# VH-VL binders against p57417: the designs that were tried, part 35

Target 1, 135 residues: p57417
Amino acid sequence: MNNLIDTIKKIENILYSLERILKQECHNLLKSKTSNEEILELIKRKKILFKKLIILSQDRLCLEKEYNIFPPYESNNKLNNYWKKIINTCLILRKLNLKNKIIMNKKFYLNQRFLELSSSYKKSVTYNLDGNLEI
Below, E stands for the ipSAE of ESMFold2; O stands for the ipSAE of OpenDDE; V2 stands for 0.75 times the mean of E and O plus 0.25 times the DockQ between their complexes.

## First folded at step 22 (VH-VL; framework fv_regdanvimab)

Design j4 (at its last fold request DockQ between E and O 0.51; V2 from the best seeds 0.77)
Fold by OpenDDE, fold request of step 23:
Structure j4 (fold): chain C 135 residues (1-135), chain A 122 residues (1-122), chain B 110 residues (1-110)
Amino acid sequence: as target 1 above (135 residues)
Amino acid sequence: QITLKESGPTLVKPTQTLTLTCSFSGFSLSEYGVGVGWIRQPPGKALEWLALIFWDDDKYHTTSLKTRLTISKDTSKNQVVLTMTNMDPVDTATYYCAREPYDSEGYYFDYWGQGTTVTVSS
Amino acid sequence: ELVLTQPPSVSAAPGQKVTISCSGSSSNIGNHYVSWYQQLPGTAPKLLIYDNKKRPSGIPDRFSGSKSGTSATLGITGLQTGDEADYYCGTWDSRLRAYVFGGGTELTVL
């Protein structure tokens, strides 16, 4: 059970990091002179976090089956508390992602850089209320 | 340009603690997505993953040795340290540190140190 | 017990093609990307393939990787004497929360 707890905690941490990155992305996008290089760097960081998140999610799912415990983890207070935080953060991330995409589409024009950013930006990872990974 | 080098004692007595240091250049553990892992290989045997530490101090250890292993990083020195307690002759192996890169879908090790041979003997 | 299974050895003549299999389970190869490593005698391992089929810079296209289900395969075409080495598959295992290597395959060039 400790492995699952540790995994959930790691997921929480990654989601918090994603939130910070998305907020920074939003801030960058709202600047009058948006740095494409900076946006690309943020996208890169998001991809990195997504990588870890996907793997952690797979770990979680595997451990849940092994321990026969599933979200929202009502039989385990510690897990349940972490899960609540995860769900709340995921909701925030969804909102931020949508906002940033809208801003990006309004701000940038169809060119090579835009196409590159757009392609990279489509990849995102969140959790739904059932604890399923959404990309 | 990326290099890793393992350092530490090459001879350890049983029950003693092994401390290995991985010194690297060409990258930093402050870089987003970067990780450094330890892998060992007993003479004539297969590779065995031991531990992994990421830029964000996220750590993983092989379960069989979890109670004996500690991995840590010193970002300012570009070093990762592995400690293994209660060494036994079965722990005799070449120990490698290797980089886990960021720009990929899965985990893997793209740059390796040359390895350091550690012999556990009375 | 190894969680990834490789044949202990394979052999072929120069110029021929060889394949090395890596068999796992749903907790590792089934859900994670596979990497392959080459280890020449007396040297450290070198990355050959990552993310199932991608080649790092400097790795010739004679080396290829594929994945299907819970198994992965390394292909080597135009076999050269310099390809004589040990080859390892590796991937993440979600059950163990660990990176795992196969048992290794010794490739002999006849």
Scores: ipSAE 0.897, ipTM 0.957, lowest interface PAE 0.4, mean pLDDT 92
Fold by ESMFold2, fold request of step 23:
Structure j4 (fold): chain C 135 residues (1-135), chain A 122 residues (1-122), chain B 110 residues (1-110)
Amino acid sequence: as target 1 above (135 residues)
Amino acid sequence: QITLKESGPTLVKPTQTLTLTCSFSGFSLSEYGVGVGWIRQPPGKALEWLALIFWDDDKYHTTSLKTRLTISKDTSKNQVVLTMTNMDPVDTATYYCAREPYDSEGYYFDYWGQGTTVTVSS
Amino acid sequence: ELVLTQPPSVSAAPGQKVTISCSGSSSNIGNHYVSWYQQLPGTAPKLLIYDNKKRPSGIPDRFSGSKSGTSATLGITGLQTGDEADYYCGTWDSRLRAYVFGGGTELTVL
């Protein structure tokens, strides 16, 4: 049981770290001059935390089978309390992630339109092999 | 260039506590996602994973030795320390430290130290 | 005793192909990524394959990895005498909450 409780505590810690990252991502995406470097670092950190979370989830599932206990862990008050916190945090993370995805999609869409517009101003004049001016 | 080096006593007596230090360069445990682990290999035998510590101080220990092992880090010194209590001649092995990188889907060890051989005898 | 089972030895002639198997369970190979390590005589282990099939920089493409179900395979083509070594598979095990290595396979080039 201690291994399952420890695994669930590690999951909770990862979820809190993800919540902090998603809130920071939202803040950076709402700035008028979003730093691409900052956003890319946050995306990297999310990927790293998701990797740990996926592995911890496999640990949890395996230990649940071994101990024959399953969410919401009604027969163990401590596990049940941790599970309730995990579910609530997961709901918060889903909402934050969806919000950030929407903001990022709008920002990316606008950047594509501005790039298309600005590229029309980069026309150049050159000479062909015969020395004639081309526009 | 990433390097790791194990240091500590090469001879300990039964019941003594072994303390090994992994000193590394070319990376830092302040890097998000990175970890350092310890692996041992008794003479002529297979590799045995012992413990792992991550940048966020998350830790794992092999179950059979969990009560005997402590792993810790000092990020400012680029060091990871393994302590193993109540040494026995069966613990005679070469001890390696190795880096766990962040940019993968699974856990694995990409850079290894050269190892330090620890003999436990009276 | 063994969490990951490897044949104790394999052999093949120079230039030939060899495969080394690693058998596990759903708590390890079945749900986690496999890595392979080479240990030349008297040296520290060296990473050959990670994430089932990826090669780190500097590992030639004659080394390959694959995974199916609860088993993984290391393939070595164009076998060279310098490939004589012990080979270990490794992966996470969720039941043990630990990294596990196979027992090792001694490759002989004859």
Scores: ipSAE 0.826, ipTM 0.926, lowest interface PAE 0.5, mean pLDDT 88
ESMFold2, look of step 22: ipSAE 0.806; ipTM 0.918
ESMFold2 (binder alone), look of step 22: mean pLDDT 95; pTM 0.962
OpenDDE, look of step 22: ipSAE 0.860; ipTM 0.952
ESMFold2, fold request of step 23: ipSAE 0.813, 0.814; ipTM 0.922, 0.924
ESMFold2 (binder alone), fold request of step 23: mean pLDDT 95, 95, 95; pTM 0.963, 0.963, 0.963
OpenDDE, fold request of step 23: ipSAE 0.887, 0.860; ipTM 0.956, 0.958

Design j5 (at its last look DockQ between E and O 0.52; V2 from the best seeds 0.76)
Fold by ESMFold2, look of step 22:
Structure j5 (fold): chain C 135 residues (1-135), chain A 122 residues (1-122), chain B 110 residues (1-110)
Amino acid sequence: as target 1 above (135 residues)
Amino acid sequence: QITLKESGPTLVKPTQTLTLTCSFSGFSLSEYGVGVGWIRQPPGKALEWLALIFWDDDKYHTTSLKTRLTISKDTSKNQVVLTMTNMDPVDTATYYCAHEPWDSEGYYFDYWGQGTTVTVSS
Amino acid sequence: ELVLTQPPSVSAAPGQKVTISCSGSSSNIGNHFVSWYQQLPGTAPKLLIYDNKKRPSGIPDRFSGSKSGTSATLGITGLQTGDEADYYCGTWDSRLRAYVFGGGTELTVL
């Protein structure tokens, strides 16, 4: 069980780091004098964090099967609390990423990967015609 | 130009604690996404991964040795340190440190140190 | 048995080709990228293949990698006597939350 809790904590830490990066990206994209190097560094960091997140998501899925426990982890209050935070943060990240998308290269990988991470969420996530997230 | 070198004692008695230092150049653990891992190889045996530490201090240890292993970094010195407690003759091996790059889809080790042989004997 | 299984040895004549298999599970090869390492006698391992099929700079194209399901394969064509080495597959394992290597394959060029 400790391996699953640790994995969930690592996922939460990565999502927090991504939130900070997306907020900084939004701030920089709204400025008229942002350097290309600054934007490219933020893109690089998002790619790196998403790589770790995909691998951690596979860890989570394997450990859930091994321990026979699944989101929202109702039988374990500690895991349930972490999971609620993760889902809320994923929704925030998706909103931030979609708003940044108009200004940034659409080849950005993030939307596809967060959709995969949130696949066990009970509610459907739908994009409208403008690319904005719908719940 | 990436180079790594292992240092530490080559002879350790059973029950003692081994401390190995990986000193590297050509990269820094301040670089986003970069990591350093430790791998060992007993004489005539297969490679065995031990531990990995990333730029953000995220860490992993092989499950079978987790209670015996500690990995840490000193970014300003370009060093990573591995400690292994309660050494046993079966831990006799060549110990490698290796660079884990940021720019790939999976984890792997692209540059390796020359290795240091540690013998556990009374 | 090891998490990743490789044949203990393979052999072929110079100029021939060989394949080296690496068999795993859904917790490793099935969901993660595979790398291959060459270890010449008395030396540290060297990366041959990463991300299943990519070659780092300086590795000739007669080395190739692929994966299907829970198995990965290293292919070596145009065998040379300098290819005699041990070859290891490696990948992440999500159940163990650890990197894992295969048991190694000793290649002999006859």
Scores: ipSAE 0.803, ipTM 0.915, lowest interface PAE 0.6, mean pLDDT 87
Fold by OpenDDE, look of step 22:
Structure j5 (fold): chain C 135 residues (1-135), chain A 122 residues (1-122), chain B 110 residues (1-110)
Amino acid sequence: as target 1 above (135 residues)
Amino acid sequence: QITLKESGPTLVKPTQTLTLTCSFSGFSLSEYGVGVGWIRQPPGKALEWLALIFWDDDKYHTTSLKTRLTISKDTSKNQVVLTMTNMDPVDTATYYCAHEPWDSEGYYFDYWGQGTTVTVSS
Amino acid sequence: ELVLTQPPSVSAAPGQKVTISCSGSSSNIGNHFVSWYQQLPGTAPKLLIYDNKKRPSGIPDRFSGSKSGTSATLGITGLQTGDEADYYCGTWDSRLRAYVFGGGTELTVL
């Protein structure tokens, strides 16, 4: 059970990191003179975090089956509390991503490039084409 | 070019603690997405993964040795350290540190050190 | 004991093709990308294949990788005497939350 708790905590941390990156992306996109290099770096970082998130999600699913416990983890208060935070953060990420997509599409086509990069993964990514977070 | 080098004692007595240092160049653990792992290989046997540490200090250890293993990093020195407690002759092996790249879909090790041979003997 | 299973040895004549299998489960090969390593006698392992089928720079196209279901395969065409080595598959395992290697395959060039 400790492995599952640790995995969920790591997922939460990754989501928080994504939130910071998306906020920074939003800030940069709203500048009158946006640096393409900075945006590309943020896209790179998002990609890296998505990689870790995908693997962690697979770990979570495997451990859930092993321990026979599943979201929202009603039988475990610690897991349930982390899950609530994860859900809340996911909602924030969804809104931020959608906002950034709108701004980016208006100014640049880098969002499409990011989606193309993310589509190279055989596994599901965090965001779909509509900008919705799928975890 | 990425280079890694293992250093530490080559002879350890049973029950003692082994401390190995991986010194590397060509990359930094401050770089987003970078990881460094430790792998060992007993004489004439298969490779065995031991531990992995990432730029964000996320760590993983093999379950069988989790209680005995500690992996840490010193970004300012470009070093990763592995400690293994309560060494036994069965832990005699060549120990490798290796680079885990960020620009990929899976985890793997693309650059390896030459390895250091550690013998556990009375 | 081993999470990933490889044949202990394979052999072929120069110029021929050999395949090395790596069998796992849904928690590892089934869900994660596979890598292959070559280890020449007395040397450190060298990466041959990553992300199931990608070759690093400097690796000839004689080496190929594939994955299907819970198994992976390394292919070597135009076998050379210099290919005589041990070969390992590796991947992440979600159940163990660890990277895992196969038992290794000794390739002999006849």
Scores: ipSAE 0.869, ipTM 0.945, lowest interface PAE 0.5, mean pLDDT 91
ESMFold2 (binder alone), look of step 22: mean pLDDT 94; pTM 0.961

Design j6 (at its last look DockQ between E and O 0.50; V2 from the best seeds 0.75)
Fold by ESMFold2, look of step 22:
Structure j6 (fold): chain C 135 residues (1-135), chain A 122 residues (1-122), chain B 110 residues (1-110)
Amino acid sequence: as target 1 above (135 residues)
Amino acid sequence: QITLKESGPTLVKPTQTLTLTCSFSGFSLSEYGVGVGWIRQPPGKALEWLALIFWDDDKYHTTSLKTRLTISKDTSKNQVVLTMTNMDPVDTATYYCAHEPWDSEGYYFDYWGQGTTVTVSS
Amino acid sequence: ELVLTQPPSVSAAPGQKVTISCSGSSSNIGTHYVSWYQQLPGTAPKLLIYDNKKRPSGIPDRFSGSKSGTSATLGITGLQTGDEADYYCGTWDSRLRAYVFGGGTELTVL
């Protein structure tokens, strides 16, 4: 049982780290200009944390089957309390992720409109070999 | 580019505590996602994983030796330390440290030290 | 004793193909990614395959990996005398919460 409790504690720690990353992502997305390097670093860190979370989740599922106990762990108060914290954090992460996705889509929409205008502008003007404007 | 090197005593007596240091270069444990593990190999026998420590100080130890093993890191020195208590002749082996990368789906060890042979005798 | 089972030895002539099996369970190979290591005589192990089938830089494509169910396989084609070594599979085990290696396979090139 102690291995399951330890696994759930590690899951909680990863979820708190993800919360910090998503909050930082939100802050960077709300800036009018954000460094591509900062966003790429946050994407990398999310990928790494999801890797660990997936492996920890598999550890949890395996140990649950072995011990024949399952969420919300009603027969064990300690596990139940940790599970409640995990669920609350997951709800926060879901809201943050949805918020960030909406902000990202808004920025993508504006960038797509700029690309369309830029493409149209390029098609309508050309300079010849002498540097004169042609349409 | 990534290199690891094990250091410590090559001979210990039964019941003594072994302390091994892994010194590395080409990466840092401040890098998100990376880890360092310890593996041993008794003469003529298979590899045996011992312990793993990650950049965030998350740790794992092989179950059979859990009460005897301590793993720790000093990120500023680029070092990881393994301590094993109550040494016995069966612990005679070559001890390796190895790098665990961030850029993968699973856990594995891509760069290994040369190894240090530790003999436990009378 | 061993969580991952490998044949103790395999042999083949130069130019031939050999496969090395690694048998585990749902808590390890069935759930997690498998890696393969080569250990030449007197040297430290070297990574050959990670994430079931990916080759690190410098590993020729005649080395391949695959996984099905709770078993994994290392394939070596165009066998060369320099391939004579011990080969280990490795993966995470969720029940043990530990990394595990197979017992190793000694490849002899005839």
Scores: ipSAE 0.805, ipTM 0.918, lowest interface PAE 0.6, mean pLDDT 88
Fold by OpenDDE, look of step 22:
Structure j6 (fold): chain C 135 residues (1-135), chain A 122 residues (1-122), chain B 110 residues (1-110)
Amino acid sequence: as target 1 above (135 residues)
Amino acid sequence: QITLKESGPTLVKPTQTLTLTCSFSGFSLSEYGVGVGWIRQPPGKALEWLALIFWDDDKYHTTSLKTRLTISKDTSKNQVVLTMTNMDPVDTATYYCAHEPWDSEGYYFDYWGQGTTVTVSS
Amino acid sequence: ELVLTQPPSVSAAPGQKVTISCSGSSSNIGTHYVSWYQQLPGTAPKLLIYDNKKRPSGIPDRFSGSKSGTSATLGITGLQTGDEADYYCGTWDSRLRAYVFGGGTELTVL
């Protein structure tokens, strides 16, 4: 059970990092003169975080099955509390992502390119068409 | 070019603690996405993953040795340190540190040190 | 004991093709990307394949990787005497939250 708790905590931390990056992205996009290099760097960082998030999510799913416990983790208060935070953060990320997509599309008309994490990745985006985070 | 080098004692007595240092160049653990792992190989046996540390200080250890292993990093020195307590002759092996890249979909090790041979003997 | 299973040895004549299998489970190969390593006698391992089928710079196209279900395969065509080495598969395991290696395969060139 400790492994699952640790995994959930790590997921939470990654989501917080993503939130910071998206906020910085928003800030940069709202500048009169936005640096493409800075945006590309933020995209790189998002890509890296998404990689970890995907693997952590896979760890979570595997451990949930092993321990026979699933969200919202009603039988475990600690897990439940982390999960609530995760859900709340996901809602924030959804809003930030949508906002950034709109701004980027309007400003650069490169929305598709900038929203892609990498051409080398099979999954280039962790958000659906509606801007929802897919975890 | 990325280079890693293991250093530490080559002879350890049973029950003592092994401390190995991985010194690297060509990258920094301050770089987003970078990781460094430790792998060992007993003579004539298979590779065994021991631990992994990332730029954000996220750490993983093999379950079988989790209570005995500690991995840490010193970003300012470009070093990663592995400690293993209560050494036993069964821990005799060549120990490698290796680089884990950020620009991939999975975890793997693309650059390896030459390894350092550690013998546990009375 | 081993999470990933490889044949202990394979052999073929120069110029022939060999395949090395790596069998796992849903928690590792079934979910995560596989890498392959070559270890020449007395040397450190060298990365051959990553992300199931990608080759690092400097690795010839004689080396190929594939993955299906919970198994992965390393292919070596045009076998050369210099290919005589140990080969390891590796991947992440979600149950263990650890990187895991196969038991290794000794390739002998006849």
Scores: ipSAE 0.867, ipTM 0.942, lowest interface PAE 0.5, mean pLDDT 91
ESMFold2 (binder alone), look of step 22: mean pLDDT 94; pTM 0.962

